# Ledger of designs, part 98: VH-VL binders against q9umr5

Target 1, 268 residues: q9umr5
Amino acid sequence: SYKPVIVVHGLFDSSYSFRHLLEYINETHPGTVVTVLDLFDGRESLRPLWEQVQGFREAVVPIMAKAPQGVHLICYSQGGLVCRALLSVMDDHNVDSFISLSSPQMGQYGDTDYLKWLFPTSMRSNLYRICYSPWGQEFSICNYWHDPHHDDLYLNASSFLALINGERDHPNATVWRKNFLRVGHLVLIGGPDDGVITPWQSSFFGFYDANETVLEMEEQLVYLRDSFGLKTLLARGAIVRCPMAGISHTAWHSNRTLYETCIEPWLS

## First folded at step 22 (VH-VL)

Design qp1
Fold by ESMFold2, look of step 22:
Structure qp1 (fold): chain C 268 residues (1-268), chain A 123 residues (1-123), chain B 112 residues (1-112)
Amino acid sequence: as target 1 above (268 residues)
Amino acid sequence: QVQLVQSGAEVKKPGSSVKVSCKASGYTFSTYYISWVRQAPGQGLEYLGIIIPEYSTANYNEKFKGRVTITADKSTSTAYMELSSLRSEDTAVYYCARGSRWFDSTPYYMDVWGQGTMVTVSS
Amino acid sequence: DVVMTQSPLSLPVTLGQPASISCRSSQSLVRYTGNTYLYWFQQRPGQSPRRLIYQVSNRDSGVPDRFSGSGSGTDFTLKISRVEAEDVGVYYCMQGTKWPPTFGQGTKLEIK
């Protein structure tokens, strides 16, 4: 039998968005129990990410308890950040494959239609004024906003990303790293035609330096300091990269070629 | 010097398959995109698909309805394009072309092209 | 798919005279990062395509400075300030902004 699969959706999503992914899993791994968590749907996906993490934690506990041999996570877009936080805060998770499906793992610094809808007169260069305020941190998008030109504000104001990255001191950093390192594999999926995640290399823990040059994961300070376990995971052979050109942000979970190449092999 | 060298011309019957090779030299093959493009005689250029050899992550133009398969062999630095269920309309020169490194944002850069492989489909 | 439309399709030019080729896309080629992935290729008779211009206006190494690219959004132009005999061939624009990449129909440049 196959391990159960838990799906965590992204911003403004619904369970219908994953119908093709569910179809693919059923065809290739018949009998797999797949749960698409129906929490924080639509505009509720804008609630603070720590609130979402707590709600998803409560939902996954009984699923993991019923599957002592382990589960898999498929976490899309913003959902990949929720899942990474889950792996850190749960002392007792039993996740084998954490599949991060085009998630802004190192943050977001880009003007998108979603951001323009929420903050219609703002630009990426000025959004730090909103996001790095107490009011702005009440929105999920601002919880992973990462302005490379205002690093001091990011480090002091980020209530989520700077903490789960271990970029700011906190009493749980050692425990969170230990918990995250219990994952079997970290599968990173994304590509240059995404159109939303900015830079798209954030899905592979790449990000802008101060000149907006994209540095790869191995050049990032959080990797070099091994602040939450990336260097340890890579040395262990537990990080799988699966980049693919030609897929837009809303198509990652509805492309059969992507599924067969990047997802299917990890659904043991 | 960076070079892409393709296999020789092929003559095929309708309904059969063809597999064209593209051998790379002068750079780190596995980390750069390879695209495939074709050109029917006297016609323009048509994009077929792309691969990252390191990860074997290929994607295809939907126009070819699953008839095209793109693969790579890292040990021989060779990319392959296979087109099945051949029709006379598939008569064309088939090119491979190199893109950027996978981590860069320019997969369709196509700065280096192979010499082309003529595939003729005739009854 | 993004449709790329070139004009003219046939361009006879006297040696030493300027030439201009238009390329129009059915939708904007500007990504959210602000980059525009429009390319120009030259295909001499019997040869593979050769890239001339990348990202709208950047000339490849070894391409003469009489070639220039310009444009934005949906409208793009390749100019040759003084056509030489070696410029004979077919010129294609291509967009790489939206999957799949698509080419214009080609413009055949001839010396008359």
Scores: ipSAE 0.849, ipTM 0.922, lowest interface PAE 0.8, mean pLDDT 93
Fold by OpenDDE, look of step 22:
Structure qp1 (fold): chain C 268 residues (1-268), chain A 123 residues (1-123), chain B 112 residues (1-112)
Amino acid sequence: as target 1 above (268 residues)
Amino acid sequence: QVQLVQSGAEVKKPGSSVKVSCKASGYTFSTYYISWVRQAPGQGLEYLGIIIPEYSTANYNEKFKGRVTITADKSTSTAYMELSSLRSEDTAVYYCARGSRWFDSTPYYMDVWGQGTMVTVSS
Amino acid sequence: DVVMTQSPLSLPVTLGQPASISCRSSQSLVRYTGNTYLYWFQQRPGQSPRRLIYQVSNRDSGVPDRFSGSGSGTDFTLKISRVEAEDVGVYYCMQGTKWPPTFGQGTKLEIK
């Protein structure tokens, strides 16, 4: 039998967004038990990411317990960060494939429709003033806001991304790394036509330097220092990159070609 | 120095399939996009699809309704375009073109083109 | 799909005179990053297309400086300051901002 699949949605999403994905999985892997976690839907997805991590943890623990052979995670957009954190804090997870579906794994630094309505008077260059404040960190978007021009503020004020990345020292860094390394495969999916994730390379742990030049995963300090296990995962062949052109952000979970190419191979 | 060399002309019957090859040289084949474009006689250009050879991730213009399959062989630095269920309207010169590196934001860069492959579909 | 509309479709020009080709898109070609992916291609008789301009106004190496690209949003122009005999062919604009990439109808440049 196929391992159960757990799906975590993105910002402002609900379980309904994954109806096509469910159809694809059912068609290609009949009998697979797929659970789309219906937590923090819609505007509730703006709640702090650590709160979301706790909620999703409570939901996945019983699922994992009933699946001793392991489970697969499909985590979309913001959900990819939630899942990475989840795997970092769980010392007993049994995740075989962690599929990060167009997730800003190295953070976000770009003006999007999501930011415009939330911060209508703020531009990308000034959002650090809000996001790196105590009240700003109460919003999920600010939890992974990564301003390349204000690295000191990011490192000191980011209450989520900087911690799960091991960029700021904390007492759980070693344990979190150990936990995350329990994953069988890390599947990174994204592409240049996304239109939301900025830069889109963030889905592959690429990100801006101080000159807004996008550097690859292997050039990032978190990789070089192996702060949360990326270097180790890569060395043992556990990281899979699956970039694809022509996919918009809202289509990653609904595109059949993408599913067959980047998702389906890791559900067996 | 950088060049794309395509396979020779094809003559096919309706309902059959054709597979055109595009051999790259002068650069690191696996890390650059390859796009396919066609041009019917006396007509304009039409986009078919794209692939990243390193990861074998291809995407297609939906207009072709799953008739197009794009693949790549890294060992031979060759990209392929297969078109099935051929029709007379598929008669065209088919081109491959190089895009940017996959990690860049310009997949449709198309700075280098193959010489083209004429595919004729006739009963 | 984004519709690219070129004008004129036929462009007879006297040698040494300037030429101008317009390209309009059905929607803005500015991406969320602020970049505009508009390209110009030249196709001489019996040859493959050759890129002349990328991202609106950047000229490829080896392309004569008599070629220039300009424009923004939905309106773009390719100019040839002094047409030469070797410029005969069909010119295409292409957008790479939205999937799938789409081409204009082409403008056939001929010598009078």
Scores: ipSAE 0.942, ipTM 0.963, lowest interface PAE 0.4, mean pLDDT 96
Fold by ESMFold2, fold request of step 23:
Structure qp1 (fold): chain C 268 residues (1-268), chain A 123 residues (1-123), chain B 112 residues (1-112)
Amino acid sequence: as target 1 above (268 residues)
Amino acid sequence: QVQLVQSGAEVKKPGSSVKVSCKASGYTFSTYYISWVRQAPGQGLEYLGIIIPEYSTANYNEKFKGRVTITADKSTSTAYMELSSLRSEDTAVYYCARGSRWFDSTPYYMDVWGQGTMVTVSS
Amino acid sequence: DVVMTQSPLSLPVTLGQPASISCRSSQSLVRYTGNTYLYWFQQRPGQSPRRLIYQVSNRDSGVPDRFSGSGSGTDFTLKISRVEAEDVGVYYCMQGTKWPPTFGQGTKLEIK
């Protein structure tokens, strides 16, 4: 039988968004137990990411316990950051494939409709004033906001992303790295037509330097220092990149071609 | 120096398939997008789909999604486009064109084009 | 799909005179990053398309400086300051901002 699949949704999202993905899995891997976690739906997805990590951790423990041979994670958008944190904080996770579906793994620096809704007088150039404050860090969006022009503020103020990336010294870094490295495969999915993740290469651990030139994963300090295990995973052959043009942000989990090419091979 | 050289003209019957090749030279084939575009006689240009050869990640214009398959062979630096269930309306010159590197944000850049392959579908 | 509309579709021009081709999109071509992926291609008789202009106004290497592109949002223009005999052909605009890429109908430039 196939390993169970756990699905974690993104910002302003819910379990309903994954009905097409569930159909695809049923067609190619019949009998797979798929759980779409129904937590932090809609506006609740704005809660601090550490709060979400705690809630999702509590939900996945019994699922993993019932599947000693392992589970797969499919984590969409903001949900991919929740899942990466889960891999770090859980000493006893048994995740084989972590499928990161267009997730802002190195952060976000883009004007989006949901930022305009939440902070209507702000734009990407000035949102650092809000996000890098204690009040701003109470919103999930700000937990992974990464302004390349205010990197000192990011490094000091980020309560989530800078920590799970190992960009700040913290006492849990060694344990989190060890836990993360127990994952079987890290599958990175994204593309240039996403329209939301900025830069879209954040889904592949790429990000802007101070000139807004996008540096690849292998050029990032977090990779070079191997601060949470990326260099080690790549050397093991455990990182799979699956970029695809022509897919918008809301279509990653409802595109059959994407599923067959990038997701299906990793669900056995 | 950068070149895309396509396979020769083909004459096909309705209901059959055609596979057009596009051999790349003068650059690192695997990391650049390849797009496919067609032009019916006396008509404009129509986009078919795209691939990243390194990852074999292809995507298709919805109009052709059930009939077109785009593949790449990294060992020969060759991209392929296969169109099935051919009709007379598929008579066209088929072009391949190079995009940017996959990590850049300009997949449809199309700075270099192949010479074109005439596919004639006659009943 | 984004509809690209060119005008005129036929453009007879006297050698040495300017030519102007308009391209209009059915929706804005400005990407969320602020970039506009509007391209111009030239197809000389019996040849493959050749890119002239990328991202609205950037001229490709080897393209004569008499070609220029301009515009923003939904309205774009290709200009040829002094038409030469080798400029005969069909000119296409294309948008690459929204999937799938789409082309204008083409503008056939001819010498009078």
Scores: ipSAE 0.864, ipTM 0.925, lowest interface PAE 0.7, mean pLDDT 93

Design qp10
Fold by OpenDDE, fold request of step 23:
Structure qp10 (fold): chain C 268 residues (1-268), chain A 123 residues (1-123), chain B 112 residues (1-112)
Amino acid sequence: as target 1 above (268 residues)
Amino acid sequence: QVQLVQSGAEVKKPGSSVKVSCKASGYTFSTYYINWVRQAPGQGLEYLGIIIPEYSTANYNEKFKGRVTITADKSTSTAYMELSSLRSEDTAVYYCARGSRWFDSTPYYMDVWGQGTMVTVSS
Amino acid sequence: DVVMTQSPLSLPVTLGQPASISCRSSQSLVRYTGNTYLYWFQQRPGQSPRRLIYQVSNRDSGVPDRFSGSGSGTDFTLKISRVEAEDVGVYYCMQGTYWPPTFGQGTKLEIK
């Protein structure tokens, strides 16, 4: 039988968003038990990401316990960060494939409809004033806001991304790295036509330098220092990149071509 | 010098398939997009699809989904476009064109074009 | 799909005179990152398309300076300051901001 698949949604999503994905999985891998976690839906997805991590942990633990052969995670958008943190804090997870579906893994720094909704009077260049405040960090979006022009503020105020990246020293860094490295494969999916993830290369751990030049994963300090295990994963062939053009952000979980090319191969 | 060299002209019957090749040289083939565009006689340009050879990730214009298959062979630096269930309306010159590196934001850069491959579909 | 509309479709020009081609998109070509992916291609008779301009106003290497691109949002223009005999052909605008890329109808430049 196929390993169970656990799906974690993104910002303002619900289980309905993944109806096509479920159909594709059922068609190509009949009998697969797919669980779309119905937690932190809609506006609740704005809750602090650590709170979400705890909630999702409680939900996945019993699923993993019933699947001794392992499970697959499909984590979409913001959910990809939740899943990465989840795998970092769990010392006993049994995730075979962690599929990061258009997730801002290295953070977000850009204008989006989501930003306009939450911060209608704030420009991208000024959001650091809000996001790197104590009250700003109570919103999930601010937990992975990564302003390349205010690196000191990011490193000191980011209560989530800077920690799971190991960019700021903390007592659990070594253990989290060890836990995350338990993953069988890290599948990174994203593309230039996303329209939301900024830069889109963040889905591949690329990100802006101080001049807003996008650098690759191998140029990032987190990789060079192997702060949470990226370098180690790459070295053992555990990182899979699957970039695709022509896919909008809301279509990553519904596009058949994308599914067959980037998701399906990792569900066996 | 960066070059894309395509396969020769094809004459096909309706209902059959055609596979056009595009051999790249002068750059790192695997890391750049390859686009496919066609042009019916006396008509404009129509986009077909795209591929990243390194990852074999292809995407298609919805108009042609189900009939077009784009592939790449890194060992020979060659991209392929296969069109099935051919009809007279598929008569056109088919072009491959290079995009940017996959990590850049310009997949449809199309700075270098092949010489084109004429495909004629007739009874 | 984004519709690209060129005007005129036929452009007879006297040698040495300027030429101008308009391209209008059905929606703004400014991407969420702020970049605009509008391209101009030249296709001489019996040849493959050749890119002249990328991202609205940047000339490719080897393209004469008599060619220039301008515009923003939904309205774009290709200008030829002094038309030469070698400029005969069909010119296409293309948007690469939205999937799938789409082309204008083409403008046929001829010498009077």
Scores: ipSAE 0.948, ipTM 0.968, lowest interface PAE 0.4, mean pLDDT 96
Fold by ESMFold2, fold request of step 23:
Structure qp10 (fold): chain C 268 residues (1-268), chain A 123 residues (1-123), chain B 112 residues (1-112)
Amino acid sequence: as target 1 above (268 residues)
Amino acid sequence: QVQLVQSGAEVKKPGSSVKVSCKASGYTFSTYYINWVRQAPGQGLEYLGIIIPEYSTANYNEKFKGRVTITADKSTSTAYMELSSLRSEDTAVYYCARGSRWFDSTPYYMDVWGQGTMVTVSS
Amino acid sequence: DVVMTQSPLSLPVTLGQPASISCRSSQSLVRYTGNTYLYWFQQRPGQSPRRLIYQVSNRDSGVPDRFSGSGSGTDFTLKISRVEAEDVGVYYCMQGTYWPPTFGQGTKLEIK
């Protein structure tokens, strides 16, 4: 008997995008209950991430209650940040595998078509002026915007990413860390041909320094200070890295080789 | 000195399989990409696929999907490429070539090449 | 797949004279991060390919300074300022911006 699987989609996305992933799970793990959460679809994915976390929390509570032995999360792109926050705020979550599928876990610093659609005259170098304002923080993409050249502004203005990373002191930091550490495995998936996540190493908790050199997870201050539990998880053997070349951002959930190599082993 | 040394020439019958090895030395094998490329006699270069040995995460050119398998053995610092259901058109020199570290953004850098392995598929 | 087109396919050159090889891609090779992953390889007779130029214009160590690369977007050029006898072989461009990487047809350089 396989644990139920909960799928959380990304920006400008919907549950239909995961039809191939559902097929793969059904073929390799027949009888698995898979729920693709149909919340904040399309344009609604631009709502503040804390609003999305609240809505997804309400949806997963009954699923987790029906599965006292645990569940798995597969969380794609922006959805991986929603899920990480979910694991921090839920005192009683029972997630075994948290599968982060090409998610900007350390943030985003890249020009994309959807960014140009929302802020047509902005470039990554000047978007901090919008995103690090109260108005900008009402958009999901600004909740994880991480400008490596304005780190002080990021640390002071971020209403989401700086908090769930434990980069800014707050009353819930110890509780969120404790809750997150109850996860069985953190599975990090991404690759250099993604084309959207910038740097793509954000999917592995890598990120730019001030010179735009990408530093590994183990070189990040949040890891070294163990601010939300990454160092503890790695020492416990609970972090799994599964990088793969040759997969574009929209193909992570529709590639069978990726599924068999990086996802299937963790759907116990 | 960084080196990629490949297995010797092979003669194969149609319908069989071949497995070419690529032994690395002079660097940390597991963390660098290994690419596979082939060249039919008198022809240009054709890309087959790639692997990260540390994670055994391989990917393949769609043209060869279902026939090519790329693997790695970290204990011997050796990558392998296996091509099944051989046809005469698969007669070629097969090369391995090193990419960047997996964490860097240049998997297809191909700064070091193996010497090549001739595979002949006949009658 | 990105198509890479080289010209000329055959390049007879007088010893000591310049040579120029063009490579055109079917789409821009500038990655969303601003990098351009265009490479040049030399294959001498009976040998495996050797990388000469990486990322459009950067010469590998040990490659003579008579070799240079240039170009942008979809149009790229390899130049040899003074052809020497050791330069005989086939030259390939390759793009590594988009999966899968793809090669040009090759340009055979010969001494007249």
Scores: ipSAE 0.869, ipTM 0.926, lowest interface PAE 0.7, mean pLDDT 93
Fold by ESMFold2, look of step 22:
Structure qp10 (fold): chain C 268 residues (1-268), chain A 123 residues (1-123), chain B 112 residues (1-112)
Amino acid sequence: as target 1 above (268 residues)
Amino acid sequence: QVQLVQSGAEVKKPGSSVKVSCKASGYTFSTYYINWVRQAPGQGLEYLGIIIPEYSTANYNEKFKGRVTITADKSTSTAYMELSSLRSEDTAVYYCARGSRWFDSTPYYMDVWGQGTMVTVSS
Amino acid sequence: DVVMTQSPLSLPVTLGQPASISCRSSQSLVRYTGNTYLYWFQQRPGQSPRRLIYQVSNRDSGVPDRFSGSGSGTDFTLKISRVEAEDVGVYYCMQGTYWPPTFGQGTKLEIK
């Protein structure tokens, strides 16, 4: 009687990482069909995000078709950007709850172990030289790299984030907004002890201004212009914020307190 | 002025529960973290947990084995800490302390403290 | 959990003389964003703790300028340039960089 749940993993991730989340769902919502999509695992998660969106789209279509009452998405880290793009490009999605689990929704501007591994001599102040090039945009992390000090380069070079945020003109903006607005609830989860998402408020559509002061969602141009539907969703009461202190980036899907507080109520 | 005022002293028996209140004034209660800390007589400070009242999102120090529950009532600007299955070693002064706004990255800022609530657990 | 170790635990000081309290963490307190969330609290006899210093070296409003904080990484120091009678109490360092926040054992400052 519970809607099916589709799980989309993050960077350098696999379906095994979600075993605890699956246990929690089984305990509280027995009989729920949960599918953890096993695509673009490990190093393949570095492929361009549009390639990942296409692959995940093909995987979710039959699941959604067999569940006319709707489905839920739980999307972790980089996976939350894949899922937001799915909601925009699919005119036939039937997603009720989109649960964004510590995802860099407004982008990333921080040094991480993954970035240091991939680009070992770079730091956040100069990574724009790599990421805002055609070669750099072939890596998923660069698809959502958001340097607040090079906004002109971001707006022109971003092949993914600037488009799904409606920050750059494109012919599909109206259709993507319409599709996104069909979601029942947008559940935003994150917190100050995350340690990876930078700023962590990106998980709540917050981001740096040019002085690296974090502005909240309602202060962002994409919200004020309602470029992809955030203002409309908030006015409809469809945006749920669930911030929690004390959780590191790799623990969001394995913390029972977080599950019970922020996820469980939305798995109708 | 910004102020946290706690409930009065409690004397409890082992195995029972205690619920300490922390009433805030002089600021927007719902959007600021509330931390809970305790201090056994003659001892140092020990962290219990935290809440964002606006979202009722609480988290706890693992040391308390699921015995602590932190809640908030936005309509009365009051946070609560409940400790169950009390033991004699839970005898302490319990403090609430304000953190930053939830959006501001410093949950453990603890710029304002309540006056403390003595909880005595005795047979 | 990050262990915070204070030294000394007892600090008798002559009025008007300097005092220094050290605090060492079991691991670096520098967050991935570069910030260091190290705090100092004063607890006068019979009172609640009061924050003196936030983020290593910033004095709170109303804290006398004879108090100063310094340090980096794992080693931190609270200094009182000239101890006054009102400074009697217990001083705690606390780290807020990693969950859960943890306190040092406390340093009891007393007048000789």
Scores: ipSAE 0.867, ipTM 0.927, lowest interface PAE 0.7, mean pLDDT 93

